# Ledger of designs, part 23: VHH binders against Probable chemoreceptor glutamine deamidase CheD 2 (cheD2)

Target 1, 172 residues: Probable chemoreceptor glutamine deamidase CheD 2 (cheD2), of Syntrophus aciditrophicus (q2lsl4)
Amino acid sequence: MNSKAIKPSCEYFLLPGYIFMSPEPYLISTVVGSSVAVALWDADSKLGGMLSFLYPFRESSAESTAIYGNVAITYMVRMFREEGAKKKNLRSQIFGGAESDCCEADQIAHENVKTARSVLKKHGIKVISEDVGGRLGRKIVYNTFQNEALIYKVNTLRNSDWYPYDGQGRQA
Short names: E, the ipSAE of ESMFold2; O, the ipSAE of OpenDDE; V2, 0.75 times the mean of E and O plus 0.25 times the DockQ between their complexes.

## First folded at step 14 (VHH; framework vhh_8k46_1)

Design k42 (from k37 with F102I; at its last look DockQ between E and O 0.70; V2 from the best seeds 0.00; counts 0 for: pae E 2.2 > 2)
Fold by ESMFold2, look of step 14:
Structure k42 (fold): chain B 172 residues (1-172), chain A 126 residues (1-126)
Amino acid sequence: as target 1 above (172 residues)
Amino acid sequence: AVQLQASGGGFVQPGGSLRLSCAASGFTFSKYAMGWFRQAPGKEREFVSYITWSGGRTDYADSVKGRFTISRDNSKNTVYLQMNSLRAEDTATYYCAAKTRIVYTGSTTYTEYDYWGQGTQVTVSS
């Protein structure tokens, strides 16, 4: 409990490959292992959002989706700019990229974090916080109004059988 | 008392035009993205168009691109759908809807809507 925090009344469960944005205060929950989540926030209007991606990048594809970091971040920045946000007022935070015992999964985790940093830098967007790497998975609850995240480090993420939701990011 | 009151429907000949309006009350309109949907008898409701809360982004179903234009006036709490070059296949009840959030996957806007209007009938026939 944080007695100084303002808690929004709305909640959303963010799935990999999804981008969520709202001008209303939201608590956005997600889980990341080797994947990466990026929060984006307009300090002027308090417009906030979060994306989650699984793989670092995809080039030269008309069918690229938000499952790829370069695509997801570029789309979300465009969405904020289309709503009138100025890049100088945007703030970002990067979460995830947990390393694993498997060399391939560890390489993906590292590349995901590197991609998030690189793409945000290319857009000229300030990264104000990172919670990346290490060997523990993360459950993240992001408050879009205050631009604050709570991060719970876990050895074992919750089984889907214990944390119900549908493929639309809703609680079942 | 949330209300979305759609109006402007009616009977029109093929090739004609109609302008739908949806007047909103009971919530902060400028914080809601707005959409239009339609449903013909015996068919499921289908997406027509949406517009973000600022009006900075619009999207359209492929079947209406180039013929329909969505717009909004936040000072009047109203969203509009200008429908040109109407065809018999456009015959349906048209519903406006409001949502506070945008969910995007990189190809299409994917949405749950919080409020729905009562609808207005559009009939395109000779």
Scores: ipSAE 0.371, ipTM 0.693, lowest interface PAE 2.2, mean pLDDT 84
Fold by OpenDDE, look of step 14:
Structure k42 (fold): chain B 172 residues (1-172), chain A 126 residues (1-126)
Amino acid sequence: as target 1 above (172 residues)
Amino acid sequence: AVQLQASGGGFVQPGGSLRLSCAASGFTFSKYAMGWFRQAPGKEREFVSYITWSGGRTDYADSVKGRFTISRDNSKNTVYLQMNSLRAEDTATYYCAAKTRIVYTGSTTYTEYDYWGQGTQVTVSS
């Protein structure tokens, strides 16, 4: 199929702590500061999705929500496998993890990126592109069918987009 | 035009079984996850079950787990709900719905359904 001939039919705004998946072409928009977004794509079926998480790792199953990177990524990979995706055909992209004004925020941002890389590697999923780090926020538009992303790096995000995500983060 | 036509409802005694069907048309069925909802008189519409487009994943409300089974036949553009061990509290109008996406938070499943069908009445009474 000519990728240029297929336009996404729908749009979706992805919030932190959410996992999105669709067999239909979507444009997924999301915003990340300290947080990280991960796109996952099956090259055979053209199934695409995206997740966004705020914190790197949680061990407790009782508190296992998609706000944690290890939980979110693992769950998304399972979702793809359940739909018949093979590891060899999966491709991932990592976005976000920008540094902020304080040491703790920087640490979270770095650990978020590290977690994304490590968990994807653990699942044997290839990372084909990364746009991570720096000091700018990211507004992202991801095409789930073509596995393409537009990234707009910005100076101004909401304070809630930065650790600690309660409006007390980086002033923009 | 998009159409979801549910059927198979009726009257049944407690402990009985029914099989609901929902026939879809007007969209690419295999690209949609399908769900069942129900609404009892005076109550809010509630989630019953859903199945992904390939059938790879299913989910159920706690109240129907172990009793209901959702399935689909993409060649027939139909989703089914096998309801066993029916109870009085299962009495409701059952609705079929279609969605293009799955949204998960790890604690809850959120789905915005794109299309809704007409309801089929299920009455469980002795």
Scores: ipSAE 0.761, ipTM 0.878, lowest interface PAE 0.5, mean pLDDT 91
ESMFold2 (binder alone), look of step 14: mean pLDDT 79; pTM 0.796

Design k44 (from k40 with G106P; at its last look DockQ between E and O 0.60; V2 from the best seeds 0.65)
Fold by OpenDDE, look of step 14:
Structure k44 (fold): chain B 172 residues (1-172), chain A 127 residues (1-127)
Amino acid sequence: as target 1 above (172 residues)
Amino acid sequence: AVQLQASGGGFVQPGGSLRLSCAASGFTFSKYAMGWFRQAPGKEREFVSYITWSGGRTDYADSVKGRFTISRDNSKNTVYLQMNSLRAEDTATYYCAAKTRFVYTPSGTTYTEYDYWGQGTQVTVSS
C-alpha cells in the first residue's frame, strides 16, 4: 500500500436497487449474481460511488426505480455532475452478470452487462475495468477513494441473488 | 468535538419569515451533506430539507417546497434555512444534521443515516 493513500474509515453494504455516493473514503461491499454493480469515480475530486441493479432497461422513467440499469446509471451520473464532476474525469467499472443454469437468467445477465456498457457509453464515461460474465457469483469490496476493487468469486450465493431473484434462482 | 449549533428560531406571525443558521465545528464541513429536520409536539421528527456537500443538489419536503430554501457557505462552515410564508403547521423544533454519505434511488426514495445532530431551535408561528 502506498503510504500516501488514504484508508477508508467507513464501510457500507450496497443492496440491489440502491445508489451510494460519498465524498469520504468508503469501502462498499456488495453481492452480485445475475445482477450488475457499477462503480463511478471522479479522478479529480476522488468522489466515488456504486450502484447495483437487477434488470437491464425500463422505457418509462416516471415510475422507474434504480432496480433498472438505465435508470440507476443515468441518475448516478447526474448526481456526480451536480457535484461538479466533469465527464472527462469520470471513470467506471462494471461487475457481475454471471450466467445461471436457466436460459432466462442468462439473458437477463447478458442484457444487464450490455445495458451498463451502453448507458455509460451514451454518457461518454470511460469503462476502465470489467469483471463480468462467467458462472460464479461475486462478492465485491470497492474503495471509493482509490477506485480499486476486490472481487471474490464464489460458487454459492443466496437464491435471491440470481434471476428471478425470488429464491428460486440458481441452486448451489 | 463535533458541534452543530443551530440558531435563528423565534416567534413569527403567519406569512412571516425566519432564517435559521447552523454552525458546524469539529469535522470537515465541506465533506458533509447537511440537512434540516423538524419535530412538532406529539409528532415524529420529519425531514425538511438537505443540501449536498458542494451545494450542487437540494431537496425539500413537499410541505415546504416553494417556501423554504436551503443553502450553505463552506467558508463559514454554516448551513442556512430561509423560511418564507410561514404557516402555523411549521411550528416545531428545528434540527440541523450532517452526513457523509448519500443513499438514494431514482424513484425519489432517499435513505441516509445522519452522522451528527445539533441541538434544536424553536420556531413558533402564531397569530
Scores: ipSAE 0.742, ipTM 0.872, lowest interface PAE 0.6, mean pLDDT 91
Fold by ESMFold2, look of step 14:
Structure k44 (fold): chain B 172 residues (1-172), chain A 127 residues (1-127)
Amino acid sequence: as target 1 above (172 residues)
Amino acid sequence: AVQLQASGGGFVQPGGSLRLSCAASGFTFSKYAMGWFRQAPGKEREFVSYITWSGGRTDYADSVKGRFTISRDNSKNTVYLQMNSLRAEDTATYYCAAKTRFVYTPSGTTYTEYDYWGQGTQVTVSS
């Protein structure tokens, strides 16, 4: 009955290489350059989450971690399935993969997007939206209850654009 | 104000049964996964059992598997722990806890912190 989709006190800043999920409505904020963020949403229950990964894939080993797209996506899909979500009801969105003139950064950006598409397809998860490529980084605010994202394109990502990361995380 | 009220503890002989209840208020219960933990005097708190917000998955510590059953009733905002075949080693204060945030890290480890904790209920298994 209430037209409000989310409360301000339910906010989470998603750091690179992290996965966040909650059945509570959240505004999940993140920033992506050549990295990729994936939102996953269960249309039936409104369960939502987001992951961010830096590198496309890693072969299974003891060092496999969520900073790799294949590992992160597979793990988040498992999290949703353990809550009873059916693959046919899951919807995903892909963000990021900004390109630069540097060959390695462009290669990683392209491979990250390809990996997200490939892994989601292999799991049978519909991709309903993409905002990928281009030369601009992205600040993203994802509303888990409505399955909607606000995307702000920026010429460059700076330390202040990673708040609270710089105030609470790693410093150079 | 958030409250988790655990009850149903008591004294029981080895081989006996108890049912613990944890009544929740002050938050949307169906949006929270629930856990049971226990702590004996002088020991670290240890995991006992877990149930997801939907009830779609349950987990148990190896020491209680097959003897304890976790369940939930979202219409009563309550989680339960049915404890059968009790042993002296099960003597502890039992705490219920609730969480709604799941955070997984780049290293593949989880920092799964519970948002709310109950005050606990004492279970004593003794002849």
Scores: ipSAE 0.601, ipTM 0.757, lowest interface PAE 0.8, mean pLDDT 84
ESMFold2 (binder alone), look of step 14: mean pLDDT 79; pTM 0.795

## First folded at step 15 (VHH; framework vhh_8k46_1)

Design k45 (at its last look DockQ between E and O 0.35; V2 from the best seeds 0.00; counts 0 for: pae E 4.4 > 2)
Fold by OpenDDE, look of step 15:
Structure k45 (fold): chain B 172 residues (1-172), chain A 124 residues (1-124)
Amino acid sequence: as target 1 above (172 residues)
Amino acid sequence: AVQLQASGGGFVQPGGSLRLSCAASGFTFSKYAMGWFRQAPGKEREFVSYITWSGGRTDYADSVKGRFTISRDNSKNTVYLQMNSLRAEDTATYYCAAKTRFVYSSGYTEYDYWGQGTQVTVSS
């Protein structure tokens, strides 16, 4: 971090299925396996946020939650726009989508990344960085003010961080 | 010191209107989303309304949608709740609260500061 940069005074741990945004500097921590985290940042206002989703896509229904990538990303983008963010100033980063030894998990991981890319593209949002794929999970610390991320790749994550997310740790 | 001072409560007949105000001090108001909550006797505190930092988004409890309007004036460090078509069930102590973050599944724990309540009584 640049010594002259505003340092975040607050920290937040982002759970899967959650969306976080703040006009204040935050350090957002999150963990992703087959799941995907997306950081969104407004270069003008320095508004930053991060979301984490578990599943790639769900058709619009009353039950749609931020656990789905298309829902979460769209919602976050809308929020940014509502706060005055211009499309041209938005920057995004994508994290996660690690493969596992389970075929189904791999499929989900791949689709999660694909969905993140597709939805961001659909909204015309530039992806400036990706750290996706591989077989390692990721511990991420994201600075919402500077749009910088620290990534620690790990061999072991919580079971809830990997598909199929059986009853453990899903929060929306 | 952080202060949230709510005012504007009182007695009103059903169908009447009130406008609540919450004056904020001790923090950068424009960096905080503001919310209104209410607590009726014997009931839990419940969400009423939310407004984002810039006022770009508002949200309401289903029970007040179409009747209440939240707004803010950042130049005055004040958030407002216009309450129209008041009902007996709107009787409660109303609280304003501030938070500097948005989380998709917003809860009480997300609010950093709470004001003192102002009583609203709707009765014939």
Scores: ipSAE 0.698, ipTM 0.857, lowest interface PAE 0.7, mean pLDDT 89
Fold by ESMFold2, look of step 15:
Structure k45 (fold): chain B 172 residues (1-172), chain A 124 residues (1-124)
Amino acid sequence: as target 1 above (172 residues)
Amino acid sequence: AVQLQASGGGFVQPGGSLRLSCAASGFTFSKYAMGWFRQAPGKEREFVSYITWSGGRTDYADSVKGRFTISRDNSKNTVYLQMNSLRAEDTATYYCAAKTRFVYSSGYTEYDYWGQGTQVTVSS
């Protein structure tokens, strides 16, 4: 492999419900449990970004935020298009959706992954990699210039690494 | 220090033309997308035009489409706004802005840097 790989000097820690992108090379770090992170990348311009969402779907415009997968993915695709990227040249990667013993949390994890796949397919965006499911949480470092992720699977995440869940799918 | 220096404003009659310039320093200009915004007295600042860092895509507010043209020259670290067929409603302070990062959580994006503006006054 190429020993001259670029190592970005800029870092960003991605919180749940946030979208980050930049034409500058970044190392984007995040943690996901039942939540899902999606990396999006344009090979032509090396524009890269990542989003993290906790819940799969929302139609309400009054409460619609990037914590919902359909909203987050649709908005990030728009952000890339506004920067000149063509949908056919975009590549995506999906991470997260760790399974849980709790019925409602396990259902949300599965629905998050399904939503990411469905929304990306609806936009015509190729998913080139997935690291989803299983029972382990993930710590991720994504290199936006090389479109490469380092994934560290963990048995234990801090409580702050799991977004609050009130048993009805609402944010506590 | 980062600077965005807008110039080219002035007084003009309706139907006239002006060309605004925004000269950038203190950052790698070719890696920043550029926008023009305007603010009339007593009104909220509004989007006018946008150009990607490569210049491959442009966007305009509906109120200026067909009359205004945004362009950039990365060799001169400058973005331009050609304003034709000016109307009294175009009277405002015009600001250029630059961004390389998009952080979105609640329905807005941020620009990293803003110019101090240049006044455009369209009056008979």
Scores: ipSAE 0.081, ipTM 0.533, lowest interface PAE 4.4, mean pLDDT 82
ESMFold2 (binder alone), look of step 15: mean pLDDT 79; pTM 0.788

Design k46 (from k45 with R101Y; at its last look DockQ between E and O 0.61; V2 from the best seeds 0.00; counts 0 for: unsure alone 64.8 < 65)
Fold by OpenDDE, look of step 15:
Structure k46 (fold): chain B 172 residues (1-172), chain A 124 residues (1-124)
Amino acid sequence: as target 1 above (172 residues)
Amino acid sequence: AVQLQASGGGFVQPGGSLRLSCAASGFTFSKYAMGWFRQAPGKEREFVSYITWSGGRTDYADSVKGRFTISRDNSKNTVYLQMNSLRAEDTATYYCAAKTYFVYSSGYTEYDYWGQGTQVTVSS
């Protein structure tokens, strides 16, 4: 970090299915296996945030939650816009989507990444960095002020970080 | 020192209106999202309303939707709660709170600062 950079004063641990946003500098920590995390950053205001989702897509329903990528990303983009962020100033990063030894899990991981890319593209949000795929989980620390991320790739994650997350398969 | 001073409470008849104010000091107001909470006797504190830093987004508890309006004036370091069509069940001590972040589907407990309460009593 640049010695002149504002250091985050606060930390937050982001859970899957959650969306975090702050105008203040934060260090956001999260863990992703099959799941995907997306960082969103306004280059002008330095507004930053991160979301984590478990499943790629759900059709519009009253029960749609941020567990689904299309819902989470769309919601976050809306939040940024409501705070005055301009599309041209937004930058995104995508993390996660690691493959496991299970074919179905691999599919979910791939679809998660695909969904993140497609939805961001749909909203005209530039993806400036990706660290996705592979067979390792990721521990991520994201600086919301500088739009910088530290990634630690790990061999061991909690079982809950890999699809199926609830042990019962994909949530409907 | 951080201070959140709520005011505007009082007695009102059902169907009446009140406007609460919360004056903030000791922190950069424009960097904090603001919320209103209320606690009735014998009940837990409950979420009432939320407003983001710029006022770009607001949220309300289902019980107050359509009746309450949250707003803020960053130049005055003040958040407001306009309460219309008040009901007996709105009787509570109202608290303002501040936080520096937004979390999806959250906002009930993760506030950095809490103000003193102002009493609202709705009674015939």
Scores: ipSAE 0.721, ipTM 0.862, lowest interface PAE 0.6, mean pLDDT 90
Fold by ESMFold2, look of step 15:
Structure k46 (fold): chain B 172 residues (1-172), chain A 124 residues (1-124)
Amino acid sequence: as target 1 above (172 residues)
Amino acid sequence: AVQLQASGGGFVQPGGSLRLSCAASGFTFSKYAMGWFRQAPGKEREFVSYITWSGGRTDYADSVKGRFTISRDNSKNTVYLQMNSLRAEDTATYYCAAKTYFVYSSGYTEYDYWGQGTQVTVSS
């Protein structure tokens, strides 16, 4: 209960369009709105990581970038495989895709979640948890060693999400 | 304390070979990716080579591809750089570096730990 394995000392703040992975315990923090974050984990080696993407899909070979979900997920799966992970032993979690008031932004959020599911399924990777949709943004703190995420949905109308810490939720 | 102790540098004629070693201590070596970098006087430090945690992937700067080979021995906590067909342009201080993570999408990735370097001089 007092070990560093429960509370890793290494931290990384994940920006949209980035992939981060490490075999060392990390706390990876990120914020998602209509964007989507995906955690990927190999229980055998404790290799864990997270990516964040803004847009669902890119067909063209023009400069690959992790701001597209299909590109980001495929690249991270490749990196896990090159480190010896088997696809069947990988576990994933999907976060984000908050809906908006306008149909274009709402459609992007929906398509981001759909793309994450589709690409992970195509690679044969189990999705063991999802926290997607709704209208609230999410702050996520992912523990790569334990493959566990804390999810904070931020809105002053939802004080019950933060009750154990602070009545306002956003400050604690 | 973390240490990266680079060795194996020296003076060599053009076309010659050197093997650099970097002995690591103070961390779990098999959980660290390793890189080699070099810096000539008055120039920016530049990437030379990279090897992943398991050794499953290697990468090289275009200027050394086909001439340099990175390898690691996790049982000896050591990363190596075999340098063949050396040129005057390869003259530099060579640094090994270690990191616990990989970041994709932007430029040069910073490393957690750096060695003090070993000098390689290629001259007739």
Scores: ipSAE 0.418, ipTM 0.688, lowest interface PAE 1.7, mean pLDDT 83
ESMFold2 (binder alone), look of step 15: mean pLDDT 79; pTM 0.789

Design k47 (at its last look DockQ between E and O 0.52; V2 from the best seeds 0.00; counts 0 for: pae E 3.3 > 2)
Fold by ESMFold2, look of step 15:
Structure k47 (fold): chain B 172 residues (1-172), chain A 124 residues (1-124)
Amino acid sequence: as target 1 above (172 residues)
Amino acid sequence: AVQLQASGGGFVQPGGSLRLSCAASGFTFSKYAMGWFRQAPGKEREFVSYITWSGGRTDYADSVKGRFTISRDNSKNTVYLQMNSLRAEDTATYYCAAKTRFVYTSGTYEYDYWGQGTQVTVSS
């Protein structure tokens, strides 16, 4: 009488500075420009999640939130480990870091990608795929059950598109 | 349909013990983190305890640390709250809750499903 639902049936829209993780299959959607998203997946249990960060690094614990790459990645790895995942079974994918003619935005984009690689390497986590750099923003739909992503490159974000926020609302 | 059936409440003297149970159905229990909350008359619902879906991490409100113990038995689809050294201020309706979504930015908890609650009354 009970039948297994066709997977994945759940969707989550990932905001910048957030970590989302679930043992249930999800389609996780996000948008990145100079920001970076990281998918993390336990090949053994199919536990999956994604984070999105805006800035590469924060040393001060008083301002440490998941908007910083070092904080977000370290915390998500801890979450997976506390649920019994072994680092050798974790697989990661890195998305984002689009560059522009603006020196500040290019520096942040480059540093975000570098931070994601560095922190994942420090934890001994294999990066199995990257879609980083270039000059186009990305819309990403990540399937946590299959550990697969669809990536749509965009020249200009539409008014209906979701993208990283500024302090007042939507950001470009 | 998802159901969280809390039981094990009742009347108890100060210093006594109770064990609350929350039986789960309608979802894959081993994929859900579980929490206990309570609400006393005239107060807002407050956090009591939490256990991750694997049982690898537990957490407690300061007011119950050392007196309450959360546990889970995935073979019985049940989460428990062992309540020792009960006090009058522990009198409340106790609710179990389940979540499969873990959303973090600064340690916030959100729950997908809630049980109907079980009454705990501590009186002389």
Scores: ipSAE 0.216, ipTM 0.615, lowest interface PAE 3.3, mean pLDDT 82
Fold by OpenDDE, look of step 15:
Structure k47 (fold): chain B 172 residues (1-172), chain A 124 residues (1-124)
Amino acid sequence: as target 1 above (172 residues)
Amino acid sequence: AVQLQASGGGFVQPGGSLRLSCAASGFTFSKYAMGWFRQAPGKEREFVSYITWSGGRTDYADSVKGRFTISRDNSKNTVYLQMNSLRAEDTATYYCAAKTRFVYTSGTYEYDYWGQGTQVTVSS
């Protein structure tokens, strides 16, 4: 970190299905397997945030939650806009989508990444970096102020980090 | 020290109005989103309203939508809750809360600081 850079004062661990934003510098930690995390950052205000979702998409329903990529990303983009962010200043990063030995999990992983790309594109948000795919999980530390990320690729993750998520407290 | 001082509570008849205020000190107010919660006797504390740092977004519990309005004045370090068309079921102790982060999942909010409550009683 640049000695002149503002250091994050707080840390937060981001769980799947959650959206995090702050006007203050944060270090956001998260873990992703077949799931995907998306960082969103306003280059002007230095507002940063991160979301994590488990499933690619759900059709619009009253029960739609941030566990779904299309819901989570759309919601986060809206939040940024409401705080004055302009599309031209927004930058995004995509993380995750690791494959497993399970075909179904692979499908989910691929679809998660695809959804993230698609939804961000739909909103006109530039993706400036991706670290997706492969067979390793990811431990991520994201600096919300600098829009920088540390990625540690790991061989083992929690079971809940991989599809299927049933029986491990899947959020509705 | 962080302080959130709520005021404006009282006794009102059904259909009446109250305006709550919460004065903040001990932190950079403009960097915190603010929320109102309430707790009725024998019930759990429940979310009432939320306003972002800049005021760009507000949110309300379904039970108060259309009746309550949250606002803030960053120059005064104060958040407000205008309560109109009050009902008996709105009777509760109302709490002001602050957060420097937005955390959302299925309507869940996390807050860093909590103030003391102000009593609102709606009764004939």
Scores: ipSAE 0.625, ipTM 0.826, lowest interface PAE 0.7, mean pLDDT 89
ESMFold2 (binder alone), look of step 15: mean pLDDT 80; pTM 0.798

